# Ledger of designs, part 55: VH-VL binders against NAD kinase (nadK)

Target 1, 268 residues: NAD kinase (nadK), of Syntrophomonas wolfei subsp. wolfei (q0aze0)
Amino acid sequence: MKIILVNNRFKENTEKKAQEIAGQLSALNVEVIIDNGLDEPYAGTVDFIMVLGGDGTMLRAARRYGQRAIPVLGVNMGTVGFLSNIEINELAEYLPLILREEYSLEARMMLEVAVFQQQSLLTRVFCLNELLLRSNSPRMLSFALEISGQKLEPYRGDGLIVSTTTGSTAYSLSAGGPIADPQLDAFIVTPVASHIINKRPLVVSPEREISLHLLEEREAIIGIDGQIKMDFGAENRVLIKRAPHPLLMVNLKAKPFFTSIDRSLQRQ

## First folded at step 18 (VH-VL)

Design TT9 (from NN1 with heavy chain R30K G56S)
Fold by OpenDDE, last read:
Structure TT9 (fold): chain C 268 residues (1-268), chain A 122 residues (1-122), chain B 112 residues (1-112)
Amino acid sequence: as target 1 above (268 residues)
Amino acid sequence: QVQLVQSGAEVKKPGSSVKVSCKASGGTFKSYAIHWVRQAPGQGLEWMGGIIPILSRADYNQRFKGRVTITADESTSTAYMELSSLRSEDTAVYYCARGHTWKTSHGYFDYWGQGTLVTVSS
Amino acid sequence: DIVMTQTPLSLSVTPGQPASISCRSSQSLLRDIGLNYLHWYLQKPGQSPQLLIYFGSDRASGVPDRFSGSGSGTDFTLKISRVEAEDVGVYYCMQALQTPLTFGQGTKLEIK
């Protein structure tokens, strides 16, 4: 069995813990790869991915390895989030179950984000939470939103979020988007400070495709999961689709989503 | 609590196709692989293939030379096995079974359907 | 394909007496992590197979403790300490190390 440990390269405690866990797993004859900020994702085949850290680490892991259809376990290391399943101090207890593959999986839809320069593909990224188009200036953006070839009225505002249901509790939530059941596949299109005061977010079928482009010469940025940033201009277009593969999140411990959301919201 | 309910017996002619269904209840459909195992009269068990519903990917026993198609419908929690180009040798009871894991390998079958008799005769 | 060989193919046992079934695989079913991907099933007359032992030695839920599995690598044994009437049926070992999954020929257990 081969397991990848993905930790937060900027948090030394997660690296130390990764080394410790690696030792434990090795003692159980598990081959371990530690991704502590590798330049490139590990290219070899693996059976399981453990993410040591918080939601940010999970998002990074998802982008790096999510397309491989490998079980991904979030192991929380003292942070508050939605993407971890167990705590670090619980890992030892659940290791036997992991090795025996006695766990449930939850498929989380990911986004396929393709950014074009004219007709040329600049980059293609898979992400778990969201794509953000935002103005890079104090000026509002004017951009075209197209859904499955249907051209909506021009949008004016600070930006737009296209989120998965998983991402509904991330930036989309802060922008006024709905909370969505992560077991549901859908796009959530959430306006960011629209010139239309009550511009409603859209819940869109995962079978649809979403296209965005600017209608005027303005400087904008594309953000992916709050971690990747790209310049976006009038010559660029972004196409958003459902990723061909979902992220397979491991459920070792029951973690009721709606209870956690309710608790989280009460704390705000 | 978990139950697999299969479709009824079938009588088919050689060269035709049969499609057997297996409806799962009492659990999370996508969390477990669904397997198909057949048993000819008086014979042992033969693994035909399995599907990983969460990936919509099926693995097959190559001995069937592409005659088997396994599918799953999440909305109805139902797995299907279609066997084409039927032969008399395909006369058997066909079982669906749930694997304890999402994969088609490494798992054991913790729940079985009641079986579906398929008779192939001219 | 991994070939599974059971012995004997049939046995007749007096109630209360022990029974033993052997299963051999053409290659090791022991994974590096120490798990044997060998499972045992019982098919009672007129019924679907049911899980008895998994990973070589673990009893399935509801399986009496008179059933036990042992072995590692290529040689496995299912033992019944005291055979009862309800234990009549055909026992199958199955390897799940790799696809295609393969079964032993089956061992028919009858009561004398």
Scores: ipSAE 0.855, ipTM 0.922, lowest interface PAE 0.8, mean pLDDT 95
Fold by ESMFold2, last read:
Structure TT9 (fold): chain C 268 residues (1-268), chain A 122 residues (1-122), chain B 112 residues (1-112)
Amino acid sequence: as target 1 above (268 residues)
Amino acid sequence: QVQLVQSGAEVKKPGSSVKVSCKASGGTFKSYAIHWVRQAPGQGLEWMGGIIPILSRADYNQRFKGRVTITADESTSTAYMELSSLRSEDTAVYYCARGHTWKTSHGYFDYWGQGTLVTVSS
Amino acid sequence: DIVMTQTPLSLSVTPGQPASISCRSSQSLLRDIGLNYLHWYLQKPGQSPQLLIYFGSDRASGVPDRFSGSGSGTDFTLKISRVEAEDVGVYYCMQALQTPLTFGQGTKLEIK
C-alpha cells in the first residue's frame, strides 16, 4: 500500500509530525511519499492521500491530486476548518480502518479553469474553492460574463468570484455569496464590490460553461483558491467548467455540516 | 440498515435483452461499488462486473464483453445491469451486491439483493 | 484471471461433527500490509449468498463463532467446529485482490 502525506512545512508546525506518522505507517509496511510543497507532485500510483493541516493544505492537495481519483483524508492539526475529518490525536485509532479501506467517500465538485491568450491555451488548472477575477489597480474593471454562450449585461466593479459549493464558505461568502451545502454541485457567481446595484450572486447549474474577459484594457489578476495568482489582461479570456473528476473526500468520522457552520467560520 | 431491492423475475425470448435494476437504500449510494453476480441453475457464482458510482465508471468481466452494460443513477440510488443478445444459457438468477469499498477490487460483499430470475426460452 | 479452487466440492456431515473446506488461489492474495483479500460466503437453500468471513479470518456480524477462517497467501481454510442443521448450503470463497473477481466452484454441505 502507498500513501501520500501532504503537509505545509511553513504553515502549521507539521514537519516533525509528518515524519512521525510516516514512521508509524512504515512500521505497518505502508510506503509513504511526503509532499511538503517543495517538489513536483508525485506522479506514481497511490492508494490514499492524507493531508496534515488546515484547509489551505487541503486546497493544495486538491489542485495537485484531485483529478486522479484518489481518496483524500483531511487531518486537523490545530484549527478546524471545513475540510478536515479527524483530529491528529485520533489517527492511530482510525488507521486500521484506513488500511482495510473501511470508510465512505463524499464527492466535492472541482473547477476546471482554462486561461487563453487570443485563441491559444496558456494554462489549465483545477481548484476546489474558487476562481477570483479582480482588479490589480485602483481602477475598477469592466468585464463580460457569458454562461453557456449567453452574454449577461456587462459587469463593473472590483471583480467576480466563480466558486464551487465547497468554496461558498470561503472568499465568496465575504463578498456576499450564500452558504451552500457542499453535497450540491453548482457554481456560485459572486460579484465583488459591483458598481451596478442589481448584480446579485447567481447559483448556476454545474452543466454550464462560464466565460470571462475584460471589456477594456486594465491590469487584472486571476486568483485560484487564494493561493495561485496569474496576470490577466484584455488579450485573455478564461473558461470555467466542472472538472472531470470530483475530489474524493474520506469520511471516517461524522462531521455534520450545518451544526458546525458557526464554529468553522469563527476559525477562518 | 442497507437494503438492495432488485426488479422482478423476467421471461425472455432468445435474441432479446433484459435490464435488471438494483435499488439501494439505507446508506450512501455513491461511496460503494455495486457488483453483479449471476448463478445458472445448479451452478456456482460468476462475477459479471461492477460500477463505481462516484466516478460513473464500470468494470466488466471479459467473459461478458460486448453483451453486458452496467450503469448507475445517483438520483434514484439505482444500479442497472443490461444483458443483450440473450441465449438459453443466460437463464440464471442475477444478483446485485454492495462492496465495502468505492472501487471494484478489494471489496467484500456484505449486502446482497434478493436475486432476479431471468428465464430465456423460446 | 486468478483461479480459485475449492475442495471438497461436496460434504456430508453428521450433526455435531466438524467440517473443513479448503480454498486455493493461483496466486497470492496477501498484500504487504498483512491483509488477505479472500472472502467466504454461505448460500443457504433458496437464499442469496451471505458474507461469512472476510479478509481470510474475520467473522461477519451475526456469524456464530463455530465458524472460523484461517490461512494466508494461496491456501485458505474454512472450519465449522460443530455442524448444525442451519449450516446446510453451498460455501464459496472469493478473491477480491484484483478484477475480475473470482469465486471457487462451491462446496455443498449436507447433513447425513
Scores: ipSAE 0.739, ipTM 0.883, lowest interface PAE 1.5, mean pLDDT 91
Fold by ESMFold2, fold request of step 20:
Structure TT9 (fold): chain C 268 residues (1-268), chain A 122 residues (1-122), chain B 112 residues (1-112)
Amino acid sequence: as target 1 above (268 residues)
Amino acid sequence: QVQLVQSGAEVKKPGSSVKVSCKASGGTFKSYAIHWVRQAPGQGLEWMGGIIPILSRADYNQRFKGRVTITADESTSTAYMELSSLRSEDTAVYYCARGHTWKTSHGYFDYWGQGTLVTVSS
Amino acid sequence: DIVMTQTPLSLSVTPGQPASISCRSSQSLLRDIGLNYLHWYLQKPGQSPQLLIYFGSDRASGVPDRFSGSGSGTDFTLKISRVEAEDVGVYYCMQALQTPLTFGQGTKLEIK
């Protein structure tokens, strides 16, 4: 059996704890691959992914492994978030269930993001929370949003967020978007500092295709999950679709989403 | 309490197809593989394949060489097995069963449907 | 494909006496984490199969403790310490290590 342990090297507590857990797993004849962000994602076959840390560490794991149909367990290391399932001090208690695969799964929609220059594909990436288009200068953006070929009235402002329901509690919320049930598949399209007041957030069917491009030459960027940045200009277009595979989140312990919203947001 | 309820018995002609349903209740449908097992009269159990609902992916026993299609409808918590190009030797009781795990390997079958008799005669 | 072989194929037992059923696989069913992917089912007359034992030795919920499973790798045994009338039926082992999942031929248990 092979497990990836994902931690954040910039949080020193997680490195020591990852080594301790790797030792415990090795004593059970589990092969452990540590992914602390230093190396390329592990490419070989694995049975399970364990994320040690907060929502940010889970976002990296989702981008690296989310399309590979591998169960992912979030293990909280002290900061309450939306994506952990068990606490670090409970892990030994749950290890037998993990090894026996005695757990349930929750599917979380991911975005597939394709960025083009002219007609050429530059890159294709996946994300769990959101794509952000924003200005990279003091000047606002003028941009076009198309949904399945339907062109909306032009947007003007600082930018736009295209979020999953999981991402509804992240940047989208701060920009005025709704909190969504993460069990739903949908896009949430949230304007950022729009000059056009009647541009309300939109909730869009996951079967739609969303396209963005600039209407004027401006310095812009695309952000992915708040962790990856790409330059974006008038020669570019981005196409956003539901990713082929959801993130497979492990559920060992019941975590009521709605009764926990205030405390999860308060601690972020 | 998980329950699997299958569609009723069917009589079919050779060369036709049959589609058997398996409705799950009392649990999370999406998290667990649904398997199909058949039993010809007086014979043992034979695994036909299974579906992983969370991925919409089915795995098949190659013995059936594309005659079997297994699907799931999450909105109704129902799995389906369709067997095409029926032969008289396909006369059997067809069971659905739930595995304890999300994938088609490693699972023990902790819940079974009541079985569906399919009779192929001309 | 992993071939599963049960012995005996038929067993006639006086009530109150023990019974033993063997199951052999053509490949080891043991993963290095110590789990055997071998499960046992009972099909009572006119009924669907029901789970008895999983991972070679773990008793399913509601199964009486007179049923026990043992063995590892390629050789497994199901034992009934005292056979009762309700134990009549066909017993199957199943490997779940890899697809296609495969069953033994079945062992019919009957009362003398």
Scores: ipSAE 0.751, ipTM 0.887, lowest interface PAE 1.4, mean pLDDT 91

Design TT9 (from NN1 with heavy chain R30K G56S)
Fold by OpenDDE, look of step 18:
Structure TT9 (fold): chain C 268 residues (1-268), chain A 122 residues (1-122), chain B 112 residues (1-112)
Amino acid sequence: as target 1 above (268 residues)
Amino acid sequence: QVQLVQSGAEVKKPGSSVKVSCKASGGTFKSYAIHWVRQAPGQGLEWMGGIIPILSRADYNQRFKGRVTITADESTSTAYMELSSLRSEDTAVYYCARGHTWKTSHGYFDYWGQGTLVTVSS
Amino acid sequence: DIVMTQTPLSLSVTPGQPASISCRSSQSLLRDIGLNYLHWYLQKPGQSPQLLIYFGSDRASGVPDRFSGSGSGTDFTLKISRVEAEDVGVYYCMQALQTPLTFGQGTKLEIK
């Protein structure tokens, strides 16, 4: 059995814990690969992925390994988030179940984000939460939104978020988007500070495609899951689709979504 | 309580096809592989194939030479097994079974359907 | 394909006496993590198969403690310490190390 431990090299506690867990797993004849984000994703076949840390680490893991149809377990290390299933101090208890593959899985829709320079593909990324288009200046952007060939009225504002249902509790929520059931597949299109006050978020079928481009020669930025950043100009186009693969999230412990959300919102 | 309920008995002519259904209830359908096992009269158990519903991926016993098609409908928690080009030797009781894991390998079958008799006769 | 061989193919036992069934695999079913991917089933007359033992030695829920599984690698044994009338049926071992999953021939247990 081979397991990838994903942690954050900038968080020393996660690095230390990854080494400790790696030792424990090795003692059980489990081969361990530690991915702290420094190197390229491990290219070999693996059976299981443990994410040590918070939501950010999970997002990185999803981008790096989500396309491989490997179970991904979020192990929380004292952070507040929605993507971890068990706590670090519970790992020892659930380890036998992991080794025997006695766990439930939940499929989470991911985005396929393709950025083009005219007709040339610049980059293609799969992500769990959202794509953000935002202005790189204090001025509003003018951009076109097209959904499955339907051209909407031009958007003007600071930007736009295209999110999965998983991402609905992330930046989209802060921008006024709806909270969505993670078991539902859908796009959530949330305007960021639109000049049209009543511009409402859209819930869009996962079968549709979303296209964005600027209407003016202005500088903008594309952000993916708050971790990837790239410049976006008038000659660029972004195409967003449902990823051909879902992220397979491991559910070892029952974690009711709606009660968790309600509790989280009460803290704010 | 997890239950697997299969469709009723079938009588088919040689050369025809049969499609058997298996509806799961009482559990999370997507988290477990569904397998098909048949048993000819007075014979042992033979694994035909299995499906990973969450991936819509099926694995088959190559001994059936492509005659078997296994599918799953998550919306109805139902798995299907279609066997084509039927012959008399295909007369058997067909069982669906749930694997304890999402994979088609490594798992044991913790729940079984009641079985579906398929009779192939001219 | 992994070939599973059971012995004996039939067994007649007096109630209260012990029974033993052997299952041999053509290759090791022991994984590096120490798990044997060998499972035992019982099919009672006129019924669907039911799980008895999984991973070589673990008893399924509801299975009496008179049933036990042992062995590792290529040789496995199912034992019944005291056979009862309700134990009549055909016992199958199954390997789940790799596809295609394969069963033993089955062992028919009857009461004398």
Scores: ipSAE 0.841, ipTM 0.914, lowest interface PAE 0.8, mean pLDDT 94
Fold by ESMFold2, look of step 19:
Parts: sequence; C-alpha cells; structure tokens
Structure TT9 (fold): chain C 268 residues (1-268), chain A 122 residues (1-122), chain B 112 residues (1-112)
Amino acid sequence: as target 1 above (268 residues)
Amino acid sequence: QVQLVQSGAEVKKPGSSVKVSCKASGGTFKSYAIHWVRQAPGQGLEWMGGIIPILSRADYNQRFKGRVTITADESTSTAYMELSSLRSEDTAVYYCARGHTWKTSHGYFDYWGQGTLVTVSS
Amino acid sequence: DIVMTQTPLSLSVTPGQPASISCRSSQSLLRDIGLNYLHWYLQKPGQSPQLLIYFGSDRASGVPDRFSGSGSGTDFTLKISRVEAEDVGVYYCMQALQTPLTFGQGTKLEIK
C-alpha cells in the first residue's frame, strides 16, 4: 500500500509530525511519500492521500492530486476549517479503518481552468475553491462574461469570482456571494466591486461553460484558490468548466456542515 | 439500516434484453460500489461487474463484454444492470450487492438484494 | 483471472459435530499490510448469500462465534465448531484482490 502525506513545510510542527506519522505507517509496511511542496507531485500509483494541516494545505493537495481519483483525508492540526475530517490526535484510532478501506466518500466539485493567449492554450489548472479575475492597477476592468455561448451585458468593476460550492465560504463570501451547500454541484459567479448596480451573484448549472475576456487593454490577474496567480491581458481568454473528476474526500467522522458554519468562519 | 430491493421476475425471449433495478436505502449511495452477481439454476455465483457511483464508472467481467451495461442514478439511489442478446443459458437469478468500499476491487459484500429471476425461453 | 477452488464440494455433518471447508486461490490474496482479500458467504436454501467472514478471519456482525476463518496467502479455511440445523446451505469463498471478482465452486452443507 502507498500513501502520500501532504504537509506545509512552513508550519514548524507539521514537518516533524509528518516524519513521525511516516514512521508509524512504515512499521505497518505502508510506503510513504511526503509532499511538503518542494518537489513535483508524485506521479506513481497511490492508494490514499493524507493532508496534514488546514484548508490551505488541502487546496494544494486538491490541485496536485484531485483529478487522479484517489481518496483524500483532511487531518486537522489545531485550526478550525471547512476541509478536515479528523483531528491529529485521533489518527491512531482511525488508522485500522483507513488500511481496511472502511470509510465513506464525499464528492466535491472542482473547476477546470484553461487560460489561452489568442487561440493557443497557455495552461490548464484545476482548483477546489475559486478562480478570481481582478484588476492589477487602480483602473477598473471592463470584461465580458459568456455562459455556454450566451453573452451577458459587459461587467465593469474590480473583477469577478467563479467559485465552486465548496469555495462559497471563501473569497466569494467576502465579495457578497451566498453560502452554498458543498454537496451541490454549481458555479457561483460573484462580481467584485461592480460599478453596475444590477450585477448580482449568479448560481449556474455545473454543465455550463464559462468564458471571460477583457474588453479593453488593462492589467489584470487570474488567481486560483488564492494561491496561484498569473497575468491576464487583452490577448487572453479563460475557459472554466466542471473538472472531469470531483475531489474524493474521505469521511471517517461525521462533520455536519450547517452546525459548523459559525465556528469555521471565525477562523477566517 | 441499509437495504437493497430489486425489481421483479422477468420472462424473456431469446435475443431480447432485460434491465434489472436495485434500489438502495438506509445509507450513503454514492460512497459504495454496487455489484451484480448471477446464479444459474443449480450453479454457483458469478460476478458480472459493478459500478462506482461517485465516479460514474462501471467495470465488467470480460465474459459479458458487449452484452452488459451497468448504470446508476444517484437521484433515486438506484443501480441498473441491462443484459442484451439474451440466450437460454442466461436464465438465472441476478443479485445486486453493496461492497464495503467505493471501488470494484477489495470489497466484501455486506448487503445483498433479494434476487431477480430472469427466465429466457421461447 | 484468479481461480478459487473449494474442498469438499459437499459435506454431510451430524448435528453438534464440527465442519471444515477449504478454499485455495491460484495467487496470493495477501497484501503487504497484512490483509487477505478473501471473504466467505453462506447462501441458505431459497435465500440470498450473506456475509460470514471477511479479510480471511473477521466475523461479520450477527454471525455466531462458532464460525471462524483462518489461513493466509493462498490457503484458507472456514470452520464451524458445532453445526446446527440452521447452518444448512452453500458456502462460498470469494477473492476481492482484483477484478474480475471470483468465487469458489461452493460447498453444500447438509445435516445427516
């Protein structure tokens, strides 16, 4: 059996704890690959992914591994978030269930983001929370949004968020979007500081394709899960679709979403 | 409590097709593979294939390739098995079963449907 | 395909006496983590199969402790310490290490 341990090397105790857990797993003849962010994602066959840390570490794991149909377990290291399932001090109790594959899964929709320069594909990235288009100057953006070929009236403002339901509690919320049940599949399209009063957040079928491009030359950026940024200009277009595979989140312990909203948001 | 309820018995002509349903209740449908196992009269058990609902993917026993289609409808918590180009040797009881895991390998079948008799004759 | 072979194919037992059923696989069913992907089912007359033993030796919920499983790798045994009338039926082993999942031929248990 082979497991990836994903940690954040910039959190002092997670590096040490990852080595400790790797030792425990190796004693059970489990092969362990540690992903602390320094190396490229492990390309070989893997049975399970264990994320040690908070929501940010889970977002990185989802981008790296979420399309590979591998179960992913979030292990909380002491901060309240939306994406962990068990606490670090419970891991030993749950380890036999993990090895026996005696757990359930929750599917979480991901975005597939393709950025083009003119007609050439520059990059394709997957994300769990959101894509942000925003101005990179004091000037507002003028941009076009198309949904499955249907052109909406132009947007003007600081930018736009295209979020999953999982991402509804992240940047989208701060920009005025709704909290969505993460068990739903949908896009949530949230304007950022819109100059146009009637541009309200939209909830959009996951079967749609969303396209964005600038209507005037301006400096802009595309942000992915608040962790990846790329320049975006008038020669670029971005296409957003539901990713081919959801993130497969392991559920060992019941985590009621609605009763945890206030506590999880206080971490924000 | 998890329960699997199958559709009723069928009598079919050779060359036709049959579609058997398996409705799951009392649990999380999408987390667990649903398997199809048949048993000809006086014979043992034969795995036909299974579906991984969370990925919408089916795996088949190659013995049935081209004749079996396994699907799932998450909104109704129902799995389906369709067997086409029926022959008299396809007369059997067809069972659905739930694996304890999300994929079609590694699973033990902790819950079984009541079985559906399919009779193929003139 | 992994071939599963059960011995004997039929067994007549006096009530209260023990019974033993062997199951052999053409390949090892043991993974490095110490788990054997071998499961046992009982099909009582006119009923669906039901799980008895999983991972070679673990008893399913509600199964009496007179049923036990043992063995590893390629050789597995199901034992009934004292056969009762309700134990009549056909016993199947199944490998789940890889697809296609395969069953043994079955062992019919009858009371004398």
Scores: ipSAE 0.767, ipTM 0.892, lowest interface PAE 1.3, mean pLDDT 91
Fold by OpenDDE, look of step 19:
Structure TT9 (fold): chain C 268 residues (1-268), chain A 122 residues (1-122), chain B 112 residues (1-112)
Amino acid sequence: as target 1 above (268 residues)
Amino acid sequence: QVQLVQSGAEVKKPGSSVKVSCKASGGTFKSYAIHWVRQAPGQGLEWMGGIIPILSRADYNQRFKGRVTITADESTSTAYMELSSLRSEDTAVYYCARGHTWKTSHGYFDYWGQGTLVTVSS
Amino acid sequence: DIVMTQTPLSLSVTPGQPASISCRSSQSLLRDIGLNYLHWYLQKPGQSPQLLIYFGSDRASGVPDRFSGSGSGTDFTLKISRVEAEDVGVYYCMQALQTPLTFGQGTKLEIK
């Protein structure tokens, strides 16, 4: 059996714990690869991915490995978030279940984000939470939103978020988006500080495609899961689709989503 | 309590196709592989294939040479097994079973359907 | 394909006496993590198969303690310490190390 431990190299406690866990797993004849984000994603075949840390680490893991149809377990290390399933102090208890593959899985829709310059593909990224288009200046953007070939009225505002249902409790929520059931597949399109005060967020079928481009020469940026940033100009277009494969999130411990929301939101 | 309920008995002619259904209840359908196992009269158990519903990916016993198609409908928590080009030797009780894991390998079958008799006769 | 061989193919036992069934695999079913992917099923007359033992030695829920599984690698044994009338049926071992999953021929247990 081969397991990837994903941690955050900028958090010493997660790195130390990864090494400790690696030792424990090795003692059980499990091959371990530690991914702290410094190197390229491990290209070999693996059976399980364990994410040590918070939501940010999970998002990175999802981008790096989410398309490989491998179970991903979030192990919380004292952070507040929505993407962890067990606590680090519980890992020893659940390790036998992991080895015996006695766990349930949840499929979480991911985004396929493609950024173009004219007809040339600049980058393609899969992400778990959201794509953000925002102004890189104090001035509002004017941009076009198209959904499955339907051109909406031009948007004016600071930006726009296209989120998964998983991402509905992330930046989209702060921008006034709805909280979505993570078991539901859908796009959440949330305006950021729209010129139209009552511009409503959209819930869009995962079967549709979403495209964005600027209508004027302005400096903008594309953000992905709050971790990837790239410049976005009038010559660029972004196409958003449902990723071809969902993230397989491990559910070892029952975690009621709706009853946990109030607790989590009260802490913010 | 997890239950697997299969469709009723079928009588088919040689060369035709049969599609058997297996509806799961009492658990999370997406989390577990569904397998199909058949048993000819007075014979042992034979694994036909399995599906990973969460991925809509199926694995097959190559002995059936492409005659088997396994599918799953998540919305109804139902798995299907279609066997084409039926022969007399395909007369058997067909069982669906749930694997304890999401994978088609490594798992044991913790729950079984009641079986579906398929009779192939001219 | 991994070939599973059971012995004996039939067994007649007096109630209260012990029974033993052997299952051999053409390839080791022991994984590096120490798990044997060998499972035992019982099919009672007119019923669907039911899980008895999994991973070689673990009893399924509701299975009496008179049933035990042992072995590792290529040789496995199912034992019944005291056979009861309700134990009548056909026992199957199954390997789940790799696809295709394969069963033993089955062992028919009857009461004398």
Scores: ipSAE 0.860, ipTM 0.925, lowest interface PAE 0.7, mean pLDDT 95

